# VHH binders against L-malyl-CoA/beta-methylmalyl-CoA lyase (citE1), part 29

Target 1, 346 residues: L-malyl-CoA/beta-methylmalyl-CoA lyase (citE1), of Haloarcula marismortui (q5v463)
Amino acid sequence: MTRLCRTFQTAPAAIPNDNSAKFLVSGLTSKGFQAPDWLVPDIEDGTAPSMKDEAVDNIIEHIPDHADDFAGDILPRVEWAYDDANARERGIEQVTRLAEAVGEELDGFVFPKVGRLDDVRDAAGVIADAERDAGLPEGTLEMAIILETAPGRSDLREICQYATDSRLSGLVFGPVDYTAELGGRTLDGERPRWDGLLEALSNETSAADIVAIGGPFDQLFHERAGVTYYNAEGYADQVAYEATIGIDGSWSLHPKQTEQANRIHMPTVEEMERDLHKIESFNEAKREGTGAVVVDGQMVDEATYKNFANTVKTVRAIDETHPAQTEAYYDDDLLARARDVELIFG
Key: E = the ipSAE of ESMFold2; O = the ipSAE of OpenDDE; V2 = 0.75 times the mean of E and O plus 0.25 times the DockQ between their complexes.

## First folded at step 16 (VHH; framework vhh_7pa5_2)

Design w6 (from r4 with S30R R105Y; at its last look DockQ between E and O 0.75; V2 from the best seeds 0.00; counts 0 for: pae E 9.0 > 2)
Fold by ESMFold2, look of step 16:
Structure w6 (fold): chain B 346 residues (1-346), chain A 120 residues (1-120)
Amino acid sequence: as target 1 above (346 residues)
Amino acid sequence: QVQLVESGGGMVQPGGSLRLSCAASGFTFRKYAMSWVRRAPGKGPEWVSTISGSGGSTSYADSVKGRFTISRDNAKNTLYLQMNSLKPEDTALYYCATAFTYEGYMIDRWGQGTQVTVSS
């Protein structure tokens, strides 16, 4: 993995409230395990149509106050739709305004409702033009897209191949809009899980070495006997499934979801201890001229070593961005070993 | 395509009544709490009312309690706001919204709004 994104947290950039930037600022000032790897100020579906200009104004006003203290990445979701020229025109204006005013503080943009590869290239061109017009170095602003249209799904492989030498760094699944576009039914009140799409997403993004992010979990609360409860178990189950099939991160609609997903996407203490032990044993064998060693009944050689090294690389990426999280999650000795172990390749 | 479309606004005299509707499409309506929020001219926005996905639980801002009634028809994917004993201070652009409870939770979807004007 070349880019850390355990959590993709959307936050409305404007709401009808005394403090219309309330949730934007809450995200920007998040602490500990509630701090997402990617904060997504949402101009698109999370902001009322009549308030989208205010949403852009809020981002411009509040990002400079908080960006230096926010450890993760900040990628606003702008308006876009492959089949709606007016939406694309509004998105172009939003990208242009944001790059000019706060492009030095932003890490990129999220484009919803993309179509086939040519539409994705057009979106990347919008960022490139805005970047040049704002005087930003080439590549300053990255791109993520939401895979939520039939044409987008149809070109998934081509889009990921394009990503290998472009600003496209992540793909996010949008199940609500995808289900609606395909005419999917909700027979038992459940949207299809779209497991085939998620597995293809994991495969194609891995081939391109970019991040894959699962869709939002929209049953935030459930009601029993007239009392509302946060649905912690439901979200945890979805995040665990996503991790099992190789999805890198999860969409969050709430700080509680961010905390759960951040923890679930970390290597466990058991995984860390196991993989560190295998790395340390192989390093000793390599220094003594042996090309392989058996550890806990498993052959560890050059070909398998890379798998164990990935665990350490993941922890190091989290530790570099959010040291408070790794220091709270792992004991001091285990974390020191992860930080210090030599990764020997050849 | 997810859509929330408000209707039923208009001009009414003080003491009058209006019934607002919000047509929802593109998602499983009955699974989501729904809210009404309003924005008066030149004022900050104000939460009005929320109803649970089942319709079994409702809540109201103090400014409208006893005068407004939120309801939903899950068979028709429609949210309603019955507004009685209207006052000039109820003049606002009224939005419906979906997802989680306003105030401490992030909202996922908004409508475009319908104008209510209470004027002599």
Scores: ipSAE 0.011, ipTM 0.405, lowest interface PAE 9.0, mean pLDDT 86
Fold by OpenDDE, look of step 16:
Structure w6 (fold): chain B 346 residues (1-346), chain A 120 residues (1-120)
Amino acid sequence: as target 1 above (346 residues)
Amino acid sequence: QVQLVESGGGMVQPGGSLRLSCAASGFTFRKYAMSWVRRAPGKGPEWVSTISGSGGSTSYADSVKGRFTISRDNAKNTLYLQMNSLKPEDTALYYCATAFTYEGYMIDRWGQGTQVTVSS
């Protein structure tokens, strides 16, 4: 089963505030539906150039205090760029320092602006070296990359193929940098959504059984008549679209977004009821010795069964990590069935 | 590539004025609130000012209210900070940033900064 990641929440590791670690700690201590599956302490774009060291220090200082209580995965986004040697050097240092200091509490690293397959391998090598030097078991730290360059897009299939036997666990779309990379114009004030890329991302990551994550939403807040308000509808629409085309998770920049994305990427009650019923019916038919199993007029083979099973597995994964979310979302009976049903396949 | 490039910094005497500029590229400028932040040596970073995407709303730190004015030209993808009545305590590296502020949360992309030094 693909790793659980409904929400990819970036939190600036250092901000120009009296408490520079405010957002980092907020993410680490988030609860309920505001708890992301992946918390991404952001050393790259979310942190000012002069605050990069402080960002690393904040991660080192605060991760040990909260990591045990944080249910999700923690993956710092480091500096990296396929065409910037200085950025790469900074990233190497960041990975090395973090692995050494808090590698036992981290789950991996996120690398932005990756190039072709060779660059992805280089990034993976950085993690491998850091693990080794930090005395961590091999494979302790996973990797996600942000797909936001033309070379990366060109090698999307090859990169995903590489994931099968590597620490690469997820691809995240970066539409802002990607648009800039391609020299795209925001005519009429709108950036392209890049549906074709998202579909390709969904396909290639699915083929490799790794996580696909959508890019950040650009219209987080709206203003009307001097009043700023959270754009819940706009973000929900984006997340829903991502979900419909098979994208596993969404980028979150705000706790409210995390809540929405966590909800939208969960199986609905209807989906759960439907698929659970199909599984239970299939199981019963098999116990009765029926060869070909027809459930509600549909022939159910192993592949079809696995699709139903994936729904249950997803719910179980969420339940294991975030029981408060599943308990809030599903009634007790449905959740109990999901927990207890035997999965013959999948 | 998203870029923010600050300019206009320099050395000025107390009571003097400077105008900072920030050239933005690689994103839809008008859709983002923009901020100025500053960091003085040995001090923590300090938020200075924010302006909404449309320019219709502005906010200022208490330390700069009445002296600094934030503005933007969306047609030029440029953010400005007019600094009047400058004080030695205004000496800092000034950054422009894309900043979404809502309910105490901030989303930021940062420039390299421009140095402002106020000294007699």
Scores: ipSAE 0.025, ipTM 0.544, lowest interface PAE 3.0, mean pLDDT 90
ESMFold2 (binder alone), look of step 16: mean pLDDT 84; pTM 0.846

## First folded at step 17 (VHH; framework vhh_7pa5_2)

Design x1 (from w3 with A33Y S59Y; at its last look DockQ between E and O 0.79; V2 from the best seeds 0.00; counts 0 for: pae E 8.4 > 2)
Fold by ESMFold2, look of step 17:
Structure x1 (fold): chain B 346 residues (1-346), chain A 120 residues (1-120)
Amino acid sequence: as target 1 above (346 residues)
Amino acid sequence: QVQLVESGGGMVQPGGSLRLSCAASGFTFRKYYMSWVRRAPGKGPEWVSTISGSGGSTYYADSVKGRFTISRDNAKNTLYLQMNSLKPEDTALYYCAKDYWGEYTLYDRWGQGTQVTVSS
């Protein structure tokens, strides 16, 4: 089954505050459209070096209190780097501690800065060892990686081929570290677009039936006329572009970004009405012995039907995980039709 | 890769001064709020000061207001903390952090820290 991940929300697992778990708990208790499909408690770049042990402690302390009420998946980002054995040692310790203490509540781990395929296999082995030590069934904990190194990009196809029979369920683009590793430059304040990477990522993950997730949008706020504003349009534009090229989900640094990405990655009311009408019309015509029908100037046959069916399947997947979101977004009658319609080809 | 490198720490007597620097690379420095955070031995982390991307707005913890001055040089991609009238309670490891100031303050990248020790 295709893994639902419209949103990959990182939240620092420790910050310099009397309540160091503030953002972790905010993510775990998120409601409505601010609830991400994947919550990523962040031990890595979002947590200061002196606070990484506290970040692990916070995850262990707070996950059991909130996991039952959190509808999405929880995948901490641990330390890792293909070219830094000390970072890998710390990551191994973090995975081991987390799997033992809260492995029954976690869904997996995110590994940053992976190298070639062998490094990805090593990371998967760390999870496998931690599962055994914690007494968890094999394959309980999934893996996502961040594609942000030259060796990782070079092995993208091989990594995705490996994913078809492994715990690797998602690849995430990390543009900041990727640009820096390649010696890329910010010209006139603009980072390279990396269109070729994103298109390859979409292609190779689709071939492996795993998720592709775009990189963060770090221009969260800006000043205009002396007032600070949330940059809603900038994020929406990036998420829409990612969806256009077949990227399955978007990285979120903030609950406002999560809300936007969740909405953009679900079918609009107009798309749902359109596709549902075409499915219903085809089903009626099928009972009368025709294999195709023209609806609203478009031919509907088995091939085009599958496109419309994908819209309904997407909504059903969201509805299964987050019924509050679908119930808030679609009218009751429209949602009931989506739940009820027979998908002859699917 | 995003890098933040602190410098300028050391040992000083009470009442002395130090100027900390933080060299930034790998991101568009002028677009981000920057912060100083410190951790004293045996204590939790403490926010010290924050400055807006343009440098037009500055903020200070009550414990350092009037003694510390945050500044930045966007042409040199460098953040500064001028620390005057230092007290023994200012002894800590000082970190430079990339900050998102607004409705939801968070830190997404950190330096390694520079040690400040105030003793005789």
Scores: ipSAE 0.012, ipTM 0.443, lowest interface PAE 8.4, mean pLDDT 86
Fold by OpenDDE, look of step 17:
Structure x1 (fold): chain B 346 residues (1-346), chain A 120 residues (1-120)
Amino acid sequence: as target 1 above (346 residues)
Amino acid sequence: QVQLVESGGGMVQPGGSLRLSCAASGFTFRKYYMSWVRRAPGKGPEWVSTISGSGGSTYYADSVKGRFTISRDNAKNTLYLQMNSLKPEDTALYYCAKDYWGEYTLYDRWGQGTQVTVSS
């Protein structure tokens, strides 16, 4: 079963504030629909160069206090780059320190700017070494990578194939760095969405049964007549598009985004009703001993059944992690059916 | 690649003025809020100022309000900070940052900084 990740929320691990860990703690203590599936303490781009050490310290200080109460997964984003040895060295140190200090409370690490498959393997090796040295059981810490380089894109299939027998559990798109690396031009002031890459990402991650996450939204706040406002519609549209093409989760920088993305990536009531009905009907027909199962005039094979089952499995996963979200989103009867239905396949 | 390069720092006497610049590249500059953040020796980082993508909205820390002016030239992909009536307390490394301004101050890109020293 693919790991649940509707929301990939980055939180700067250190900000230029009296309380430098404000956003980190806010993420760790988030509730309801504002609770992300993945919280990503950000040591990389979200943290100023002079604050990297403080970022690591903040993670070490605050994760133990809140990790047990945080329902989702915690994966710090460390410094890394396939073409920057200094960044790699810093990342190794960060992974090592964090694994040693708070490895038991972490779920893994996010590596940015990864290169080809060999670089991904190197990153995995860093985690493995840190895990070993910290005395953690093998496989304790998982890995996600940000796909934002040309070499990474070139090896996308190979990287995803690598996931089958590795700690790699997710790929995240990084459109800003990707565009920059390719020398993309914004002649009309609009950054490309890279639909082809997103489709490929969706396909290859699905084939490997790992999560795919979209990149950050770049128009989060707008200004009109001197007033700044949250671009809820713009973000929702992006998330909806990602969901439409099979991307499992969306990048969030703000609690409002997390709330929207969590909702949008949930099966709709209509989808649940439809798919549960199909499953229940199939189950009944199967019990009656009919070889070919026809539901509502349509033949349902095992593959088709699994598609319906995936809807239920997704809801169950959300329900298990965030019961407040499912209880708010679905009526009691529908949720009970989702909890209780037998899945013959899938 | 995405880059932010600060310049214009230096040493000035109290009451003096400096103008900082930040050259941005690798992203659509006009689409993003931009900020100045400083770090003084022995102190934590401090937010200084933020400007909206269009330049229509500006925000300042209380410590610099009335003395500093943030501006931008989107045609040149450049952010500015005019600092007047400088004080010793303004001595710091000044960073340019790409900002997701709103209810929260979020940054996803930083420059390397330019040093400002105010001393008699």
Scores: ipSAE 0.307, ipTM 0.717, lowest interface PAE 1.9, mean pLDDT 91
ESMFold2 (binder alone), look of step 17: mean pLDDT 83; pTM 0.849

Design x2 (from w3 with T50Y; at its last look DockQ between E and O 0.75; V2 from the best seeds 0.00; counts 0 for: pae E 10.0 > 2)
Fold by OpenDDE, look of step 17:
Structure x2 (fold): chain B 346 residues (1-346), chain A 120 residues (1-120)
Amino acid sequence: as target 1 above (346 residues)
Amino acid sequence: QVQLVESGGGMVQPGGSLRLSCAASGFTFRKYAMSWVRRAPGKGPEWVSYISGSGGSTSYADSVKGRFTISRDNAKNTLYLQMNSLKPEDTALYYCAKDYWGEYTLYDRWGQGTQVTVSS
């Protein structure tokens, strides 16, 4: 089963405040629907150039205190760029220090601005070396990459194929840097969504059984007459679109985003009721020795069954990691059925 | 690529004035709030000022309130910081930052900074 990631929440590992680790700790201590599946301590763009070392220090200081209580995965985003040797050197240092100090509490690393397949392999090698040097078992730390370069997009299929036998577990879209790299223009004041890329991302990651995550939302806050307000509808629409095309998770920078994305990427009650009914009916028919199973006028083969099973598996994965979310979202009977139903296939 | 480039820094005497500029490129400038952040030698970074995407809302740190003025020209994709009545304590590297959050605490892009030195 594909790794659970409905929310990819970046949290600056260091901010210019008296409490520089405020957002990091907030993410680590988040609860309920505000708890992301992936917390991403951000050392890259979210952290000021002069605060990179402090960002690493904050991660080292605070991860051990909270990692055991954090249900999701923790993957720091390090500095990296396919066309910047200095950024790569900094990233190597960051990965090395973090693996050595807190590698047992981390789940992996996020590499931005990756190039072609060879660059992805290089990044994976950095993690491998860090594991070795830190005395961690091989494969302890996974890898996600941000797809935000032209070379990366060109090698999307190859990169996803590489995931089958590697530590690569997810691809995240980075529309801002991607648009900039392509020389995209916002003539009408709106940046393109890059629907074609998102569809390709969904397809290739699905084929490789790794997670696909959408990019950050650009209009999270609006201003009117001097008052700033949260654009809940706009973000929800983006997340819904991503979910519609098979993107597994969404980028979040704010707890409200995390809550919305976690909810939207959950199977609805209607979907659960439908798919559970199909599974239960199929199971009963199979037990009775019927070769071809027809449920509600639909012939159900193994492939069709697996689609229904995926709904249940997703809910089980969420339930295992975040029982407070499933208990809040589904009634007791439906959740019990999801927990107890036998999956013959899938 | 996305870029923020600061300019206008320099050395001035106490009581003097400077005007910093930040040229932005690679994103829709008017849609994003911007901030100035500074880092003095031996000190942690300090938020200085915030301005909303439209420029309709501004905020200042207490340490600079009444002396500094943030503004922007969205047609020129440029952020400004007018600094008056400068003090030695204002000596720092000044960064412009793209404010994703819109509340001057969450940034996703930074410039390289421009040095401001206030000394007699």
Scores: ipSAE 0.340, ipTM 0.736, lowest interface PAE 1.8, mean pLDDT 91
Fold by ESMFold2, look of step 17:
Structure x2 (fold): chain B 346 residues (1-346), chain A 120 residues (1-120)
Amino acid sequence: as target 1 above (346 residues)
Amino acid sequence: QVQLVESGGGMVQPGGSLRLSCAASGFTFRKYAMSWVRRAPGKGPEWVSYISGSGGSTSYADSVKGRFTISRDNAKNTLYLQMNSLKPEDTALYYCAKDYWGEYTLYDRWGQGTQVTVSS
């Protein structure tokens, strides 16, 4: 709840353009609701095979110029694959170079296409070695992985149990590669929903107190009668579903998606009014008496109070990182109450 | 898995022609705009052409207008680039890419490329 990850925005770290760092810099300089909680400079699938060295160079060049002004976390996605030693070798080099050059400005790394638990341990070891070689304190750089292989799905529980005592802080779903590995089909353009996987992901990450992030929504634009426009409704539907089943954040491929997901993952004004009222009423009654209190026909005790406190904690976490977002989303009075209310139990 | 496989490159003399193909699999091809991009050895990347998902809208870099024609066959999940009147400066590794914004500059999936060499 306190680890913000409403949005996981991948941005190609190099593109075939005279300004090859264009989308990386756009992410690093994002403003308002387009500012992701996690920016993921993408060396992997978002960058052409012939440009991956340039992608690393771009991250090294541009992160120092912008990291101090970027409010969220920065976690590059490096190359990796449990079944491809050459991909792992390139990923090791990428982590090593990035940790040495800009490890103080980064928050961690994202590893795609992980296999069973042993492969996840190997990836964590790559980060640990790079920290040591760069002279960084142990644990400076965290790890997220993309769950997109059959072996990875098979070990989901073990991987999450490992996370409770390691640098692994998040799991991200990759539906495209997962579907392909299982031999699934995209008949009539309909990708499998994978509802069972997403529910298992939510469950196992919650048990480990780490974050779960849904997969990308790659139908960014509609085309009708030669006119293209942003597919706002399609993305909103996916983000709402993810939030409903307890997925903590959503994958974004575009600043417009980041803006939508950031808003959808915020407590609504109605939710905040409701929960603040119950907290404030409980606090007042507690000062005058003992134990449980009835507010609006509902008994509120310490256990129930903590549920309402989570709403306030979430808003405070967003407010600390992105005050411009909370100031735009909530009126001044409501936000002041959220900032000021005493959380007796929380 | 999502795959883009380029083919049709080769050696050709100035003034010659080639047709590049890009076979797509693992996604709903007709729903996405596609682009061709090229990178000459030792030079920066250059966007070449774009085609909308339906094929109804196309655009071209000034350097290739009138010589190159982009097309697609949505029934065969294949993107094409017909290159006529080739010049030595067209020598490059050519990639196809799936566009997200309807522009070539934001790509998610890449092919391996196909080499085009125009030499006297």
Scores: ipSAE 0.005, ipTM 0.417, lowest interface PAE 10.0, mean pLDDT 86
ESMFold2 (binder alone), look of step 17: mean pLDDT 83; pTM 0.841

Design x3 (from w3 with S52T S57R K65Q; at its last look DockQ between E and O 0.06; V2 from the best seeds 0.00; counts 0 for: pae E 13.2 > 2, placed apart)
Fold by ESMFold2, look of step 17:
Structure x3 (fold): chain B 346 residues (1-346), chain A 120 residues (1-120)
Amino acid sequence: as target 1 above (346 residues)
Amino acid sequence: QVQLVESGGGMVQPGGSLRLSCAASGFTFRKYAMSWVRRAPGKGPEWVSTITGSGGRTSYADSVQGRFTISRDNAKNTLYLQMNSLKPEDTALYYCAKDYWGEYTLYDRWGQGTQVTVSS
């Protein structure tokens, strides 16, 4: 795995509250398993139209105070729409202001509602211009896009091919706008899951060696007898399905969702023990000159070894970024083995 | 300058009808799906209905299915909600919106809305 992206947590960058930066700061100061891999300060749909300038001001004010303590990546979602020049103009201003003021503390930007490939190239150009104007090295600021339009879906393959040699590092699915544009319906309070799109997204992003992130799950809570309860089972089911088809990360609307998705996207203790055992056994056999090996009934060659190595690489990436999470999740001996084992292939 | 201005609310007896309007300006109306959302006193926002930009497809919450009809006139940049067989539980402040789904902060995108009150 190249990029750590178990969770994509959006947080409104401004809300109508005495502390308008409340959710932004909550994200920046998140702890333990509630710390997302990608924090997305949301200027776009998560912030009211009348408060978008305040959202930018909040990001500029609060990022420097917290960025050194935040282990994940920070990528604001700016305004954009392939078919709305005014939205694009506001997005350009937002990227320009943020890159100038806090570009050294940001990891990139998220562009919603992209159209065909040329629109994606235009968005990348906005970041490139802002980098130059801010005096940042070329490539400092990455880009993720939200695939949520019919034209964007139509160009998915071309967009992913463009990502191979560009700042585009991730694609995120946006089911609300996508469903609405196609004229779909919310049946029984549930939006379509769009399984075919998610599978195509997994395929095309994998071909380009970039990340895919699933769409939000907005059934956050149940109410019973006037008391609100978190919908843990519903979100877990969606995240597990996404992981099954090779989606790299999950969209989170709430710290409780971030905690669940972070855990579901970690290798289990059983997976780690299994794959470490196979790697260790292969390495021992190779040092002793016994050649190819069968471990637990499985032939271990270079191709199968790389699958085991991916488990270890995933844990190492999480451990490097969030050692408190790996230290809480795995026992000391297992984690030490994951940290230390030699990966001959992969 | 994007503007959505709701009108047509009022007081009505149970079983009555009302027609809400939403005048849109400052954006290319026909390119966006549009929704009605309502907020009853002391309750969170409730999605009511959505219509595609072309008007070719519509969706409704179960609580209003068969009683409410969403429509649009793209030549006049106007969204409508025909509400029939009104019930006391339909009492709410009704808003129109471009269809950006973000339950987390959806209600912060509303204008002043138009009040519908159903009482005997």
Scores: ipSAE 0.000, ipTM 0.135, lowest interface PAE 13.2, mean pLDDT 84
Fold by OpenDDE, look of step 17:
Structure x3 (fold): chain B 346 residues (1-346), chain A 120 residues (1-120)
Amino acid sequence: as target 1 above (346 residues)
Amino acid sequence: QVQLVESGGGMVQPGGSLRLSCAASGFTFRKYAMSWVRRAPGKGPEWVSTITGSGGRTSYADSVQGRFTISRDNAKNTLYLQMNSLKPEDTALYYCAKDYWGEYTLYDRWGQGTQVTVSS
């Protein structure tokens, strides 16, 4: 099964405050629906140039205190760029230091601004070297990349194919840098959503059985008459669209976003009831020795069954990682059925 | 690519004034709050000021309140910081930052900074 990632929450690893690790610790101690599947301590764009070392230090200091209690995955976003050797050098150092100090508590790394397949391989090599040097078992640390360059987009299929036998486990869309790199203009005041890219991302990651994550939302806050307010509807719409086209997770910068995205990417009660019923009916028919199984007028083959099974598997994955979320979202009977049903296929 | 480029820094005497500028490119400038953050030698970074995308709301650190004024020209994709009554303790590298918030909280882009030195 594809790794669970409904929420990709970036948290600046260092902010210009008395408590520079405020957002990092907030993410690490998040609970309920505000707990992301992936917490991403951000050393790259979310951290000021003069604070990179502090960011690394904060991760090293606070991850050991909270990692055991954090249910999700922790993947620091390091500095990297296919066309910037200095950024790459900094990223290598960051990966190396973090792997050595807290590699046992990390789940992997996120590499931004990756180029073509060769660049992705280079990034993977950095992690491999860091594992080796830190004395970690091979494959301990996984890799996600941010798709936000033209070369990366050009090699999207090849990069996803590479995932089959590599530590690559996820692709994240970066629309801001992507638009900028292409020289995109907002002539009418609206940034392109890049639907074609998102569809391709969904397809290629699905084919490779890795996670696809949407990019950050641009209009998280609005201002009216001197008052700012959270754009819950706008973000929900984006997440819903991503879910509709098969994107597995959404980018979050705020706990409110994480809560919304976690909820939206969960199977609905109706979906669960429908798919569980079909699975249960199929299982019963199979036990009775009937060849072709028809459920509710639909012939159910192995491929169709697997689609229903995926719903259950997703809920089980969420339940295993975040039982408080599933218990809040589903009634006891439905959740029990999801936990107990036999999956013949999938 | 997304860029933030600060300018206008320099050396001034106490009580003097400077005006910093930040030229933004690669994103829809008016949709994002912008902030100034500074880092003094030997000290941690300090939030200075934030302005919302429309410019309708501004906020300041207590240390600069009444002396500094943040503003923006969305037509020029430029952020400004007017600094008056400068003090030696204002000596720092000043960064402009892109913020999703209407106030100082989350930044996703930073400039390289412009040096401000206040000395007699």
Scores: ipSAE 0.197, ipTM 0.647, lowest interface PAE 2.6, mean pLDDT 91
ESMFold2 (binder alone), look of step 17: mean pLDDT 83; pTM 0.847

